# Ledger of designs, part 20: VHH binders against Decaprenyl-diphosphate synthase subunit 2 (dlp1)

Target 1, 294 residues: Decaprenyl-diphosphate synthase subunit 2 (dlp1), of Schizosaccharomyces pombe (o13851)
Amino acid sequence: MSFPFASLLKRPSAISSLLSLKKPGSWSSILLKAVGVLSRDSRWHSDLLKMLTEEMDSLNGQINTWTDNNPLLDEITKPYRKSSTRFFHPLLVLLMSRASVNGDPPSQQLFQRYKQLARVTELIHAANIIHINIGEEQSNEQIKLATLVGDYLLGKASVDLAHLENNAITEIMASVIANLVEGHFGSRQNGSVGLSNERTILLQSAFMPAKACLCASILNNSSQYINDACFNYGKFLGLSLQLAHKPVSPDAQVLQKNNDILKTYVENAKSSLSVFPDIEAKQALMEIANSVSK
Short names: E, the ipSAE of ESMFold2; O, the ipSAE of OpenDDE; V2, 0.75 times the mean of E and O plus 0.25 times the DockQ between their complexes.

## First folded at step 15 (VHH; framework vhh_7b18_3)

Design l3 (from j3 with D30S P103K K106Y; at its last look DockQ between E and O 0.76; V2 from the best seeds 0.00; counts 0 for: pae E 7.9 > 2)
Fold by OpenDDE, look of step 15:
Structure l3 (fold): chain B 294 residues (1-294), chain A 120 residues (1-120)
Amino acid sequence: as target 1 above (294 residues)
Amino acid sequence: QVQLVETGGGLVQPGGSLRLSCAASGFTFSWYEMGWARQVPGKGLEWVSYIYFGGDTEYQDSVKGRFTISRDNAKSTVYLQMNSLKPEDTAVYYCARYPYISKGEYMDVWGQGTQVTVSS
């Protein structure tokens, strides 16, 4: 399902109306609700999300200009545009940023850093989606274009990352790029040098949200205890999402096992949130985790 | 406080066996991948083995087929069964916590280590 996430971010007033149209408890509904939580806090995240959406659109426009409106650009970006995880990582970053704040309200500078981190995550995600969807069935021109576009997005992410002026965050988020690529290779290697299944899953699906959440916490100068909680939430959420989207096994035993594992992951994700105060941001994160098992 | 305590090291003859244990405390053990690393004096730390949440394991090539890593979440303990030990296995062995495993790069907690000496 294509999440009209971008359009909703541009029109916060329409969020309530759209929420009524979605099936309660659906993934899309939960995400929309989370967006609503951020939008209600005018000082915090509403503008940040909007800015992110605008920036992504701007980048797309720029690329279109460079390619002379090559219709192939629509094709290569289609997997990203239709992805259910579009803007998901930024949302996590912003929610986690809010949830992990202690003490005085964040400065304007810190808000800018939240936005920048959110942007970095989305750019990396977009690039990854574009790159992993490159296939042999595509023309050489498409392959080239997809490669270049993805690389450009990674370049932009790198610049934004550098502007955060935090070496720890730079290292962590840079490693995400490497993890995603490593995970991609691991999935292709039939049997011989093969990454363990769990490692592959971590690399492909869990490290991104985990490290994104961690970085959000780091921006708030949180304790190691809080940092660990943030990381674990993202990790188990990522693991949950991957497992939930896995094709259903015809084997009943396998299915049961997977369901049990999924339940465990979801519970771990939720448990990690226990360190945060009971605020709307925490509740949104909790609901996101719950929605994966429904 | 987060801590890891290694036990089981010692002196053994070539071809012998040892079983290392690592007791974890101060954190949710099941939330982390665990592993073992080793260090020879004057050399860098090298990874030996990892164990993931679901029980998947990885081994350095030099120890494949000889070492076995396992974990008991109920006891918050990770083990390393070392068989067919060689002199080149002589090192200080460290139990380590890995919040995220990437070629052994992300070890955030480790113990004091236990000495393993393989000598005739």
Scores: ipSAE 0.024, ipTM 0.446, lowest interface PAE 5.0, mean pLDDT 83
Fold by ESMFold2, look of step 15:
Structure l3 (fold): chain B 294 residues (1-294), chain A 120 residues (1-120)
Amino acid sequence: as target 1 above (294 residues)
Amino acid sequence: QVQLVETGGGLVQPGGSLRLSCAASGFTFSWYEMGWARQVPGKGLEWVSYIYFGGDTEYQDSVKGRFTISRDNAKSTVYLQMNSLKPEDTAVYYCARYPYISKGEYMDVWGQGTQVTVSS
């Protein structure tokens, strides 16, 4: 089922109930551990998730109005609405912004910019899911509608990027869109010719969380050393998540290689966090990485 | 400071072999993808080979089958074994790190280069 994240934040006891019912290592349990740590630190996460929920509801309402409540819209948006990764990248932005703060907690003005960045990441993510689920079984009307809905979301992301008034962040986050497209073409070639398997995984799964984390640290005016660490956390986290979700290989040599690589990805993600003080946001990021392999 | 130092260049006859080495320092080597590029007289800078963190490799068409890239994370070193060298391989060879952007287009760190000259 879809993850009811925003509703849970309005009911703290419901968060505890969800934690007690989920097995370790599921994305739901990972996200709930991260939210639990952050809520003890501040209430900034509730503002972010409320804003994102309201924004997505508003965009859905606009699309329904433009399409006269076209029933195909439900099928087109279903892959995103049912995705277990909804709000994953916004959460990374929030946690990374908190973990990389220099001294005092970020100002409210800086926090608003983190929320804008988080919104950009979710809009790009939603557009990508809608676009990659366009397939041969759909009618021409479905294909056109899915294309236009995804394009609308990317247009909204572009406006939000412009409002951040940071050319480096605009370039980096816009490049995520290019990464996802290049990776999709590499996936369609799947071992025949073209991109290596690792490059395809980097493009499809790693660069988005990597660049989201990097941009959070850029907003903090962090040193290059800290920026590199933030990028590499997101990169290795994305790689580890993709590898952990691969079907288990019956080939013992491939199975051993994949397990060794997964352990390395998780350890690299965790080691990148050594640049941060031992605060709750770092602990949440550590728990996310630890939970991938459990 | 992040530093890459290339060694192993020189003068070699056509058909000969060279092994280039690149010693890395100042960063966590095992985190990064690495590659080689070359500055060919009259043709500018072009990528040669790339090695991903997970061991996948890529080669420019003109060097496939003749060049082999490898890495040793324990020694923080990347290598380029160059066999069956041709006069058109004459160039300054640079080791490069590619942490954020696709190979060849956006190198963020590269060395001083090592000259390879293939001539009879």
Scores: ipSAE 0.045, ipTM 0.559, lowest interface PAE 7.9, mean pLDDT 78
ESMFold2 (binder alone), look of step 15: mean pLDDT 82; pTM 0.829

## First folded at step 16 (VHH; framework vhh_7b18_3)

Design m1 (from l1 with I101T; at its last look DockQ between E and O 0.28; V2 from the best seeds 0.00; counts 0 for: pae E 4.5 > 2)
Fold by ESMFold2, look of step 16:
Structure m1 (fold): chain B 294 residues (1-294), chain A 120 residues (1-120)
Amino acid sequence: as target 1 above (294 residues)
Amino acid sequence: QVQLVETGGGLVQPGGSLRLSCAASGFTFSWYEMGWARQVPGKGLEWVSYIYFGGDTEYQDSVKGRFTISRDNAKSTVYLQMNSLKPEDTAVYYCARYPYTSPGEKMDVWGQGTQVTVSS
């Protein structure tokens, strides 16, 4: 009865439907530019998107079977299905894997590892969105289902991490889950002394893209210098995206401060890319950063 | 190669002011949170303040309202303005860098320190 996720993503027109956000510099504009750059070079993005679509469809089908097609599943998965950030981290992994190497196409073995890392990032992202959208207005049944679905996705991510057979990547990506949880609890505290705004944004929005980009360079056996650059690109991109989507303050001094901070974040993300040769993947990463301020 | 150099310490009377500077080199300064710690005789090393890469600040309770941390990314420099100094503020002050992967957790680079002495 539900509209299957896989049928939405199998056709070019379905991709256009996902990008129906009509804003300059929107996620849909950023995603379209990134896909366009990668498609001029190879079919890496289509293989990745096909694999992710099939995986999410399989998981959705299994959950429907276990719950006897419980109609609440559509409601609890909707925040992820409607998210403008779907597949953002997988695309960063693909772009960064291309940018942090100076030459030839990766072996099929290495490309399979990139796809597995990309899947991990999307599973963690999907679980987080489902979990953070649990609200007090929902029934106990809805809350239980949302909790279990998110836990199932995290379990699948854990299996994928084990199959990568890389202890450093496992530790780094597992720490993303911890970052997201810490950010959630710190934000909910609402006490007299809470987390600073920058720490909250760092935990909730920046560590995920930062650590995804870092792990892509680790798979390439990149130098520490390249690893640092990849991490900081993702960090400052995540910080800038969160700040750019913040409501505009009517206070002129606060507005000017936020604009100055946004410029700093975008400049830091762009300067991180100076370590890479001038290839299409670098150009796509520059376009993504430039688009945030629009 | 990676280096932090503190300056601005000295002798000052209670109620006075002092400004510490820390020049950083050998790394991309704007990527890191920076901070200050101090070695107080008899109390060990304690955190004083730190500043995030976008300018948010945090302070130990005993210095809040009296000390101000700031940074100038163009000059790769962090500052600590210390006002209303008390004899209890007497310590060796260290500039510190935090790892980019775990801000606010553990210092990974610090300088040799600068002595601040508050006495009449």
Scores: ipSAE 0.296, ipTM 0.681, lowest interface PAE 4.5, mean pLDDT 79
Fold by OpenDDE, look of step 16:
Structure m1 (fold): chain B 294 residues (1-294), chain A 120 residues (1-120)
Amino acid sequence: as target 1 above (294 residues)
Amino acid sequence: QVQLVETGGGLVQPGGSLRLSCAASGFTFSWYEMGWARQVPGKGLEWVSYIYFGGDTEYQDSVKGRFTISRDNAKSTVYLQMNSLKPEDTAVYYCARYPYTSPGEKMDVWGQGTQVTVSS
């Protein structure tokens, strides 16, 4: 039974529990460590945080202006604000950008492209979280606001994507938006000739990080071999995260099976990193993958 | 050049078996889900089977239990084993890819098709 990622997002407690259950090195701690790696190696961390903060503030300000500070905005954005995956995709983009660099340090222009890509991923993620948390229990006003806000974020992401002036990346990242929507529908179709469980999970949880990592590699003009590795890391990382967030089954056999699958996904993610040189960025990515394992 | 080439079609008696192959070239095969569709003359294209990245498979109800889809990533080939063939299975069979990275994530490349005829 593929638990839709969407259902997990509706239970903030489940996300919090996942963050709490892991031994010394909370998900947050691991991410912070990864951020530290970027900070030591370049200005990527500071620039990312600044850029993302400014962007989010700007967007919030704009929306508030349009809605006359509607208090419902806090409610519709709460799932995103409390998400454990907030700024996660941008971090992956930057780490992969660093890991996949061949040769000289990136130019300032290329660095700006990394940041732009990171921003795009976060905006898409935010929009998706807002949209998938729309429920029947919400007021019509809330539904409308959530829809509009999410759409606005996607629009903003699309503009930013266009500014990258890379058609390949534009196509790939645009497809992520479609993937997420398709995945959402797939989760609702219990028992009909719909999407397979595997496809649904890929759409909901794996394609975004996979394609984000791929795009980071593409920015570096990496070989197909490196591109594949980046894609696979993101894919298996996404799959791992999805599985790790599933409720624990009371059935011991199911639990064991899930653990075995999780181990396989994590190992595949790590194996994908074998193509990269042994640098801190690679190590950070390795640690992120390891942290998903229960 | 991106290409799919179907082989293995032919004439078979009812109850017989065929194995179709689809050889892929010009793209990273492992990045794509693969599927088979068929078209009867004068009718629309209908899906037959899909195989996903992890090996999960789907089948049209009419072929469940009789057809088996598989893939070999090392050979960049997808297969359709067709057993217990019926006259109703007579069609041109097409191989198609379902991409990870293409916009809209729809089937985007098709082979030329291979004719399967089931007749006594």
Scores: ipSAE 0.165, ipTM 0.607, lowest interface PAE 2.3, mean pLDDT 84
ESMFold2 (binder alone), look of step 16: mean pLDDT 82; pTM 0.822

Design m2 (from l1 with E33A I101E; at its last fold request DockQ between E and O 0.44; V2 from the best seeds 0.62)
Fold by OpenDDE, fold request of step 22:
Structure m2 (fold): chain B 294 residues (1-294), chain A 120 residues (1-120)
Amino acid sequence: as target 1 above (294 residues)
Amino acid sequence: QVQLVETGGGLVQPGGSLRLSCAASGFTFSWYAMGWARQVPGKGLEWVSYIYFGGDTEYQDSVKGRFTISRDNAKSTVYLQMNSLKPEDTAVYYCARYPYESPGEKMDVWGQGTQVTVSS
């Protein structure tokens, strides 16, 4: 099911109508609601997400132009386009940026930085999805194209990081790229080679949202206490999502165990948000976490 | 205030054993990876062992099979059982919190350290 999230971002007025059509409590519904919260709370955040969507579309257009509308481009980007996590990280960044604001409303410059950070996360995510879906069954041309497109997206992300002029954020988000690749290698190795399952899961699913949330907090010059909370929220959210998407075990005991773990992760994510004031952005983050357990 | 307090260090003969303990406070212990690092005078910090928040463990090659890291979340304590100690294990041992769940990542909190001396 193509997450209509990107299309909905293009038409804010249609967001309300789409919200009415989706099953209450669905992942898409919750995300739409979260987008709505951003729109209500700050026009700037909503606009930023929209702009990001437009920028990503523009980027896609550029790539299409460079490839002379090669049909293989649609194939290699299909996993990303169908991803349930498309624009999810940007949403987290924006929500977390709002939740972690200390004192005065953000400046225009700071909003631009939020957008840049959000874009970085999405570019990295897109690149990762493209790269991890490269298989031996694909043609050499397809492999080459996927590699180049992914690399280009990472390059763009790097440029955006540089524009943030924050070395800490650059280091953190750069490490996400490395983490994702490392996680990919860990998954290929039939359990025998050196990476613990826990590490692999963290690398694949937890560090991206964790570090994204952390960086959002860093942009706000938050305390270490707040930074840690943001990181932990993202971490446990990522872990929850990963666990929730696992195939259901036929073993009832395993299933119960997994459910208990999931519940723990979700609760930890929610608990991490306790450091924030009771604002709509916090509530949206809470609802996102809650939606994973359903 | 976030605090880590190491205990259990001392003088031991080669082949002996020590058990280090680290009491943590000021944060949700169960959410964080913990580890041990050691420093020899004049040398940098060396990673020794790591335990993820979920309980998986990693060890430096030099201590594999000899050292065991464990944690008690109820007590907010991390342990390092050191067996078959060697003179080269002589160092100040630091308990550390790893916020990013990786031994290669930056330690954000560590204790005062405990001296371990292996000498005949």
Scores: ipSAE 0.830, ipTM 0.924, lowest interface PAE 0.6, mean pLDDT 88
Fold by ESMFold2, look of step 16:
Order: sequence, then C-alpha cells, then structure tokens
Structure m2 (fold): chain B 294 residues (1-294), chain A 120 residues (1-120)
Amino acid sequence: as target 1 above (294 residues)
Amino acid sequence: QVQLVETGGGLVQPGGSLRLSCAASGFTFSWYAMGWARQVPGKGLEWVSYIYFGGDTEYQDSVKGRFTISRDNAKSTVYLQMNSLKPEDTAVYYCARYPYESPGEKMDVWGQGTQVTVSS
C-alpha cells in the first residue's frame, strides 16, 4: 500500500526525475535523496539493492524447494515481502559507511564487505518479521513453517557473519537476535504502568540500527569516538521511528510527553552526526532523522 | 575527562524533603541513561533510581512514590527529588552513568557522593 520502495530504487533515472516533483519531508522524498547521494558518488546502491533482491528471490526459491512448494509459504513470508522497511538497514549501512569514511574512498574489497554486512542486517530483519508475526490464530503447520523459515534465514546470516572474518562484528550483529527476542517478550508483559517503555523500544527497534551503524564504522577502522557516534545515531533513529509509529494517545499529558520524547530522540540522532564532515551522506542521514518528527 | 558532581545533600528531619543535583561533564550527556545509588551506613551500595535518555524512569521499591528522578539535557544535569524522608534513607548518595549500550545494567561512572542524613 505504500509506494514500492525497492522497485523505485532499481531505476536511477526515474529516481532523479521524481526528486524534482516531490515535497520535501516525505519518507519517499528522503529515501530518494539518500539514493541520489549514493548514485552521484558511485553505483553502490544499485549494486547492493540488485544483489539483495536477487539473493532474497533465490532464497525464496530454495525454501520452496525443501518445503515441496508448500502453499503456506506465501502467507508466512508476506509480512516481510509487504513490509515498508525492506532494505532500510542496508541503506543505513551504506550511508553510514559513506559518512564515517576515514578520508580515503573505500576499496572494492571494503565495499564488498559493506554489502556483506548489509545482507546480514536484512536477513536478521526478515527472520525477525517472520518470527514476530507468528500468532495464536495460526495453525500448527503455519507456526512450524514460519519458525523453520526464520531459522533458515538466521542460519544464512550466521554464515555471512562468519565470512566477514571479524569477531567484533560477528558478536555485535549476533547479539541483535537476542535483543529482538528479549524486546518481543517485554512488549507482551502487562507489568507496572508505563507510558513509553523505553527499554522495550530499545530492544525491539533501536539496537538493530544502532549495531548496524556501529559495524559499518568498525569496517572503516574508525576511532572509538566515531564508533560511539554511529551507534548513537542508529539508536536514536530507531527509538524515534518506533515512537512515531505508536497510536496517538487521547490523554493530552501523555501526548505532550511522547511528542517531547520524540523531539529529544530526533535531536540526539542529529547531534550524533556532528562528528562527520559536511558531505551529502551526512545530509541524507540528517534528513532521515528530520523526517521522523514532521 | 568524564565527571559527575553531586550537590544538595545535608541534614533533614523525618518527613522532610531534599533535592539532589548532579552536574555532568566530559561526555555527550544525552546519549546516556543516568541514575542514583546510595551507600547506607553499615551496608553495601544499592541502586535507587535511574532515568533513560527520553525520560523513562525506574525506582527501587522502597522509594517509589517518595522519590522522583528527572534530567535536563540542556544543562547536562540529573536530579533526585526526595520527599517524605525516613531515617532509613540516611546514606551517601551517588550520581552514576550507565554505558550507552547497556542502560539499566551496570553503572560505569560515579560521582564523589553527597551525604544525606535524616534525623530528629
């Protein structure tokens, strides 16, 4: 129901034309501008998104094969295939890798490692969406299949992590899986009265982009100061996106508090970017953060 | 240099109130969850309260309803409003910071402490 995000990103010429006709501040205009930055510098976005599309299609074919074309597969994978957040984390990895560069343009080898990291983030994301959409209303067969398909994707992510040959990145990205599981259980609990439950949002929505951005910086061999900034940009972006997606509260005091918290998250994400030089990748990251609170 | 400096402690009678302040410097304050712990005489260090980046708070059961933690990111300051004080609240109170990647777990930077004494 949203504009097909991945389809537009495959057509760089259509992307350039569309930018002249859209109002600033819409999510699609921000993503189109971010893609334009990558297109002007290199064709990284085209190569990455083409690779991801082809690999996810190939994985879908493999899953059809070992399930004997189980007719439930379309229903199991639909939450991911129709998600408006497909390729969001890969895009963050590319933008952050560009923004946190240590002065030299990335080598072909380094760019391939960014593509590997981006693939890991998307595989974990896809598995999480499939797993968290398992509900009481589904048949036992649907539950088993969704569990196995998500596990298959996590297995593929684990192989890709091993091939990056970086123990720190492997540990950090693998820990995202634990964060997502803990956050999911936290969202189901009806404990003491809580208006925002920042801990649950942090686990469910913020550690994934935080750790993806951090790992992009680690691949650049960035200083700890840059690593800290990359982590915190992703953290506050994730917090802000999740808070902005919450239903509007009818309680005026809660509404005002949530708006104030949202502004705080967005400003923290933007201020984290102050460590980077003023280049187009930084501006794209700024515009992504700005778009959340509009 | 990362630094936390507490102020506002003192002597107060039971039922009274105090407000502690903690000025932070040398780090990006808004990235961090902050908290208060206290060292009760003759006992160990125990956590009191903490506050997340956007203002979400947690309290030890013994202080719920009586203590309120707050933060002002513009001033890089965290506060603890202590009401209905009891002799059991007598302690050295420490401001502390959590690592930005693990808020609510183990505090990594501590202030020098400020004495709070509740006595008739």
Scores: ipSAE 0.614, ipTM 0.833, lowest interface PAE 1.4, mean pLDDT 81
ESMFold2 (binder alone), look of step 16: mean pLDDT 84; pTM 0.846
OpenDDE, look of step 16: ipSAE 0.631; ipTM 0.847
ESMFold2, look of step 18: ipSAE 0.423; ipTM 0.762
ESMFold2 (binder alone), look of step 18: mean pLDDT 84; pTM 0.852
OpenDDE, look of step 18: ipSAE 0.466; ipTM 0.778
ESMFold2, fold request of step 22: ipSAE 0.546, 0.521, 0.461; ipTM 0.810, 0.798, 0.778
ESMFold2 (binder alone), fold request of step 22: mean pLDDT 85, 85, 85; pTM 0.857, 0.855, 0.854
OpenDDE, fold request of step 22: ipSAE 0.826, 0.830; ipTM 0.922, 0.924

Design m3 (from l1 with I101D; at its last look DockQ between E and O 0.41; V2 from the best seeds 0.00; counts 0 for: pae O 3.1 > 2)
Fold by ESMFold2, look of step 16:
Structure m3 (fold): chain B 294 residues (1-294), chain A 120 residues (1-120)
Amino acid sequence: as target 1 above (294 residues)
Amino acid sequence: QVQLVETGGGLVQPGGSLRLSCAASGFTFSWYEMGWARQVPGKGLEWVSYIYFGGDTEYQDSVKGRFTISRDNAKSTVYLQMNSLKPEDTAVYYCARYPYDSPGEKMDVWGQGTQVTVSS
């Protein structure tokens, strides 16, 4: 299953009918709401999702050329190609870029930098999915190829970061890669001591959206107050999404604790948006957070 | 101005109880992990307890079961309920904030401290 994001931007009325068929709070419904907001103003990043799809297909074609169309490539890339989390971070970058602008239209140059940031977030995400889906059932050749493909995607992200010409953003986005690596090792510890649940979720799920939102704000030259709010929206959104998608515990005390924590995360994400004026992009970010809870 | 202000310290006999409070101001309290540390005489600074964004808690082994950390986001306040106090709990207790972008790593804001003395 794959989302027809580019065609949905051309037919926004179809979004509401597709949304009515989705479970509230699912990844699919959240992504569809974000696409709906973006489609109402085609002046903003309207071609990004199509362009990302074409660029990821082009990278796949290049890898096929290098590997003489090795059939293992399909298995290695399938976890990303079929993921419902595709383009989540690019959409957050677009929405946050719109929400943190002071009403003046951004220059064409700034607009292109938003696109590059969005592409960086998706390249890192794709590499992470490919790397974390390496398992012991795979052959040594599958493992080696998956490692190299993920590394190639990170190399491409590094080129895009260089083109942003912003050392702070480069440092922040590089730290996302470190967060994902640390989280992966913490989840796979073979000892009697591991990372706390919240720390693990921060590393694996929350710092990526937090830092993506922060970097969108940095590109707008926002105040530190606005930057902090953007970071915390993404952080608490990521925490809430991961907690909401955990398997339901049969223990009633654990279930109630998790529900209370989820409410706290969602409220913290929503309250972070209070720094923005009441415009469509803020409302979309609010609705995304609301969709996580009942 | 970012500020943390501790209250509730004092002199107590072994086996007694104290409740420390930490009032926070000048920042968005709910965004931060909070904790307590203590400066034990003749020993370095050591962490005591943490409370995470969502309310999960952690404790140093020597205080587990005796101390309880809690937070009230509406009042921007952190508490440390200390029960079954021992002479080795004698210290200056500091409320601390952790950076919201690297919680659990290094404390970035400290209170002035409050003295807790456990003595017969």
Scores: ipSAE 0.393, ipTM 0.724, lowest interface PAE 2.9, mean pLDDT 80
Fold by OpenDDE, look of step 16:
Structure m3 (fold): chain B 294 residues (1-294), chain A 120 residues (1-120)
Amino acid sequence: as target 1 above (294 residues)
Amino acid sequence: QVQLVETGGGLVQPGGSLRLSCAASGFTFSWYEMGWARQVPGKGLEWVSYIYFGGDTEYQDSVKGRFTISRDNAKSTVYLQMNSLKPEDTAVYYCARYPYDSPGEKMDVWGQGTQVTVSS
């Protein structure tokens, strides 16, 4: 099972669902609202947009230069560009960074680290989406290009991680890359390789947001208690998203079971936020979790 | 205080059965993956079994088909049913909480362990 949003791209009907994301109350609307919260609180929103835009432009420019504007680049990057999770992880990083602040406002230096971490998460996500969408139906040229582009993005992410000068974060985020790859292999194997279904889902969908949130908390030198809460929020949010995007089973019992599990995941995500003060950032995270069950 | 307490260990003959229990306290049990590990004197710690949030399970190859891990979230307890025990299963068995599943990450809470001895 690919990250829930990547699998949606394989179904034409899923494109329609992506369009539905533009409706009020849609996933996109909720994310925009969350971005608004950051904008009101500080320079978080403007800096995020600027950073992400600059990074994407730079990367596109570089790749285009190397490939002489190969039109295949549009095809290989399309799954990422159309992904509903584009910039989602950066948003979580920033919201968690804000929610987990203890005491004085962050220094300029620390703020820069938030942005850098956010960028790293997006680069890893982009690379993963590009790589997991490589298929047998693609030409050899496309396969090669997708592989190289994804690898380049991972390389860039690795450099950015090094610049954070935080070994703990580097290790954690590096492990995310490994998790995603392992999860990809788990999905291809009809259960024969010994990975449980739950582990596969964790690897593909939950550990990225979980560890992203954890790293945001680590940047704030939060307690283990807070770190765990951040991790758990991301984990259960990721699990919720994965489950919510599964095809609806025609079996009523299976459907009910899935709904019950989804409810549990969402509630666990929300409960994880209990450790944070009642600020807008927390509320935004709460709303994001709630939106998954709708 | 976060705590895990193992029970159910003992002496058993080859081919016998034991059921280990691990009672958890001080944390939200259902939020964590749980597992069993064992250590033979003079050897390193080896994982035995894991159970995930939804009840899916994993086993070390050496215990597959013989051991069964289960959990009761209402009782905050994880169990290890051990059947067809072998002398090679002799070890101290530890219950552990596993908050993070990634390369290099380890279980963060351990019990005191319970001795399992399989001998004729």
Scores: ipSAE 0.089, ipTM 0.531, lowest interface PAE 3.1, mean pLDDT 83
ESMFold2 (binder alone), look of step 16: mean pLDDT 82; pTM 0.833

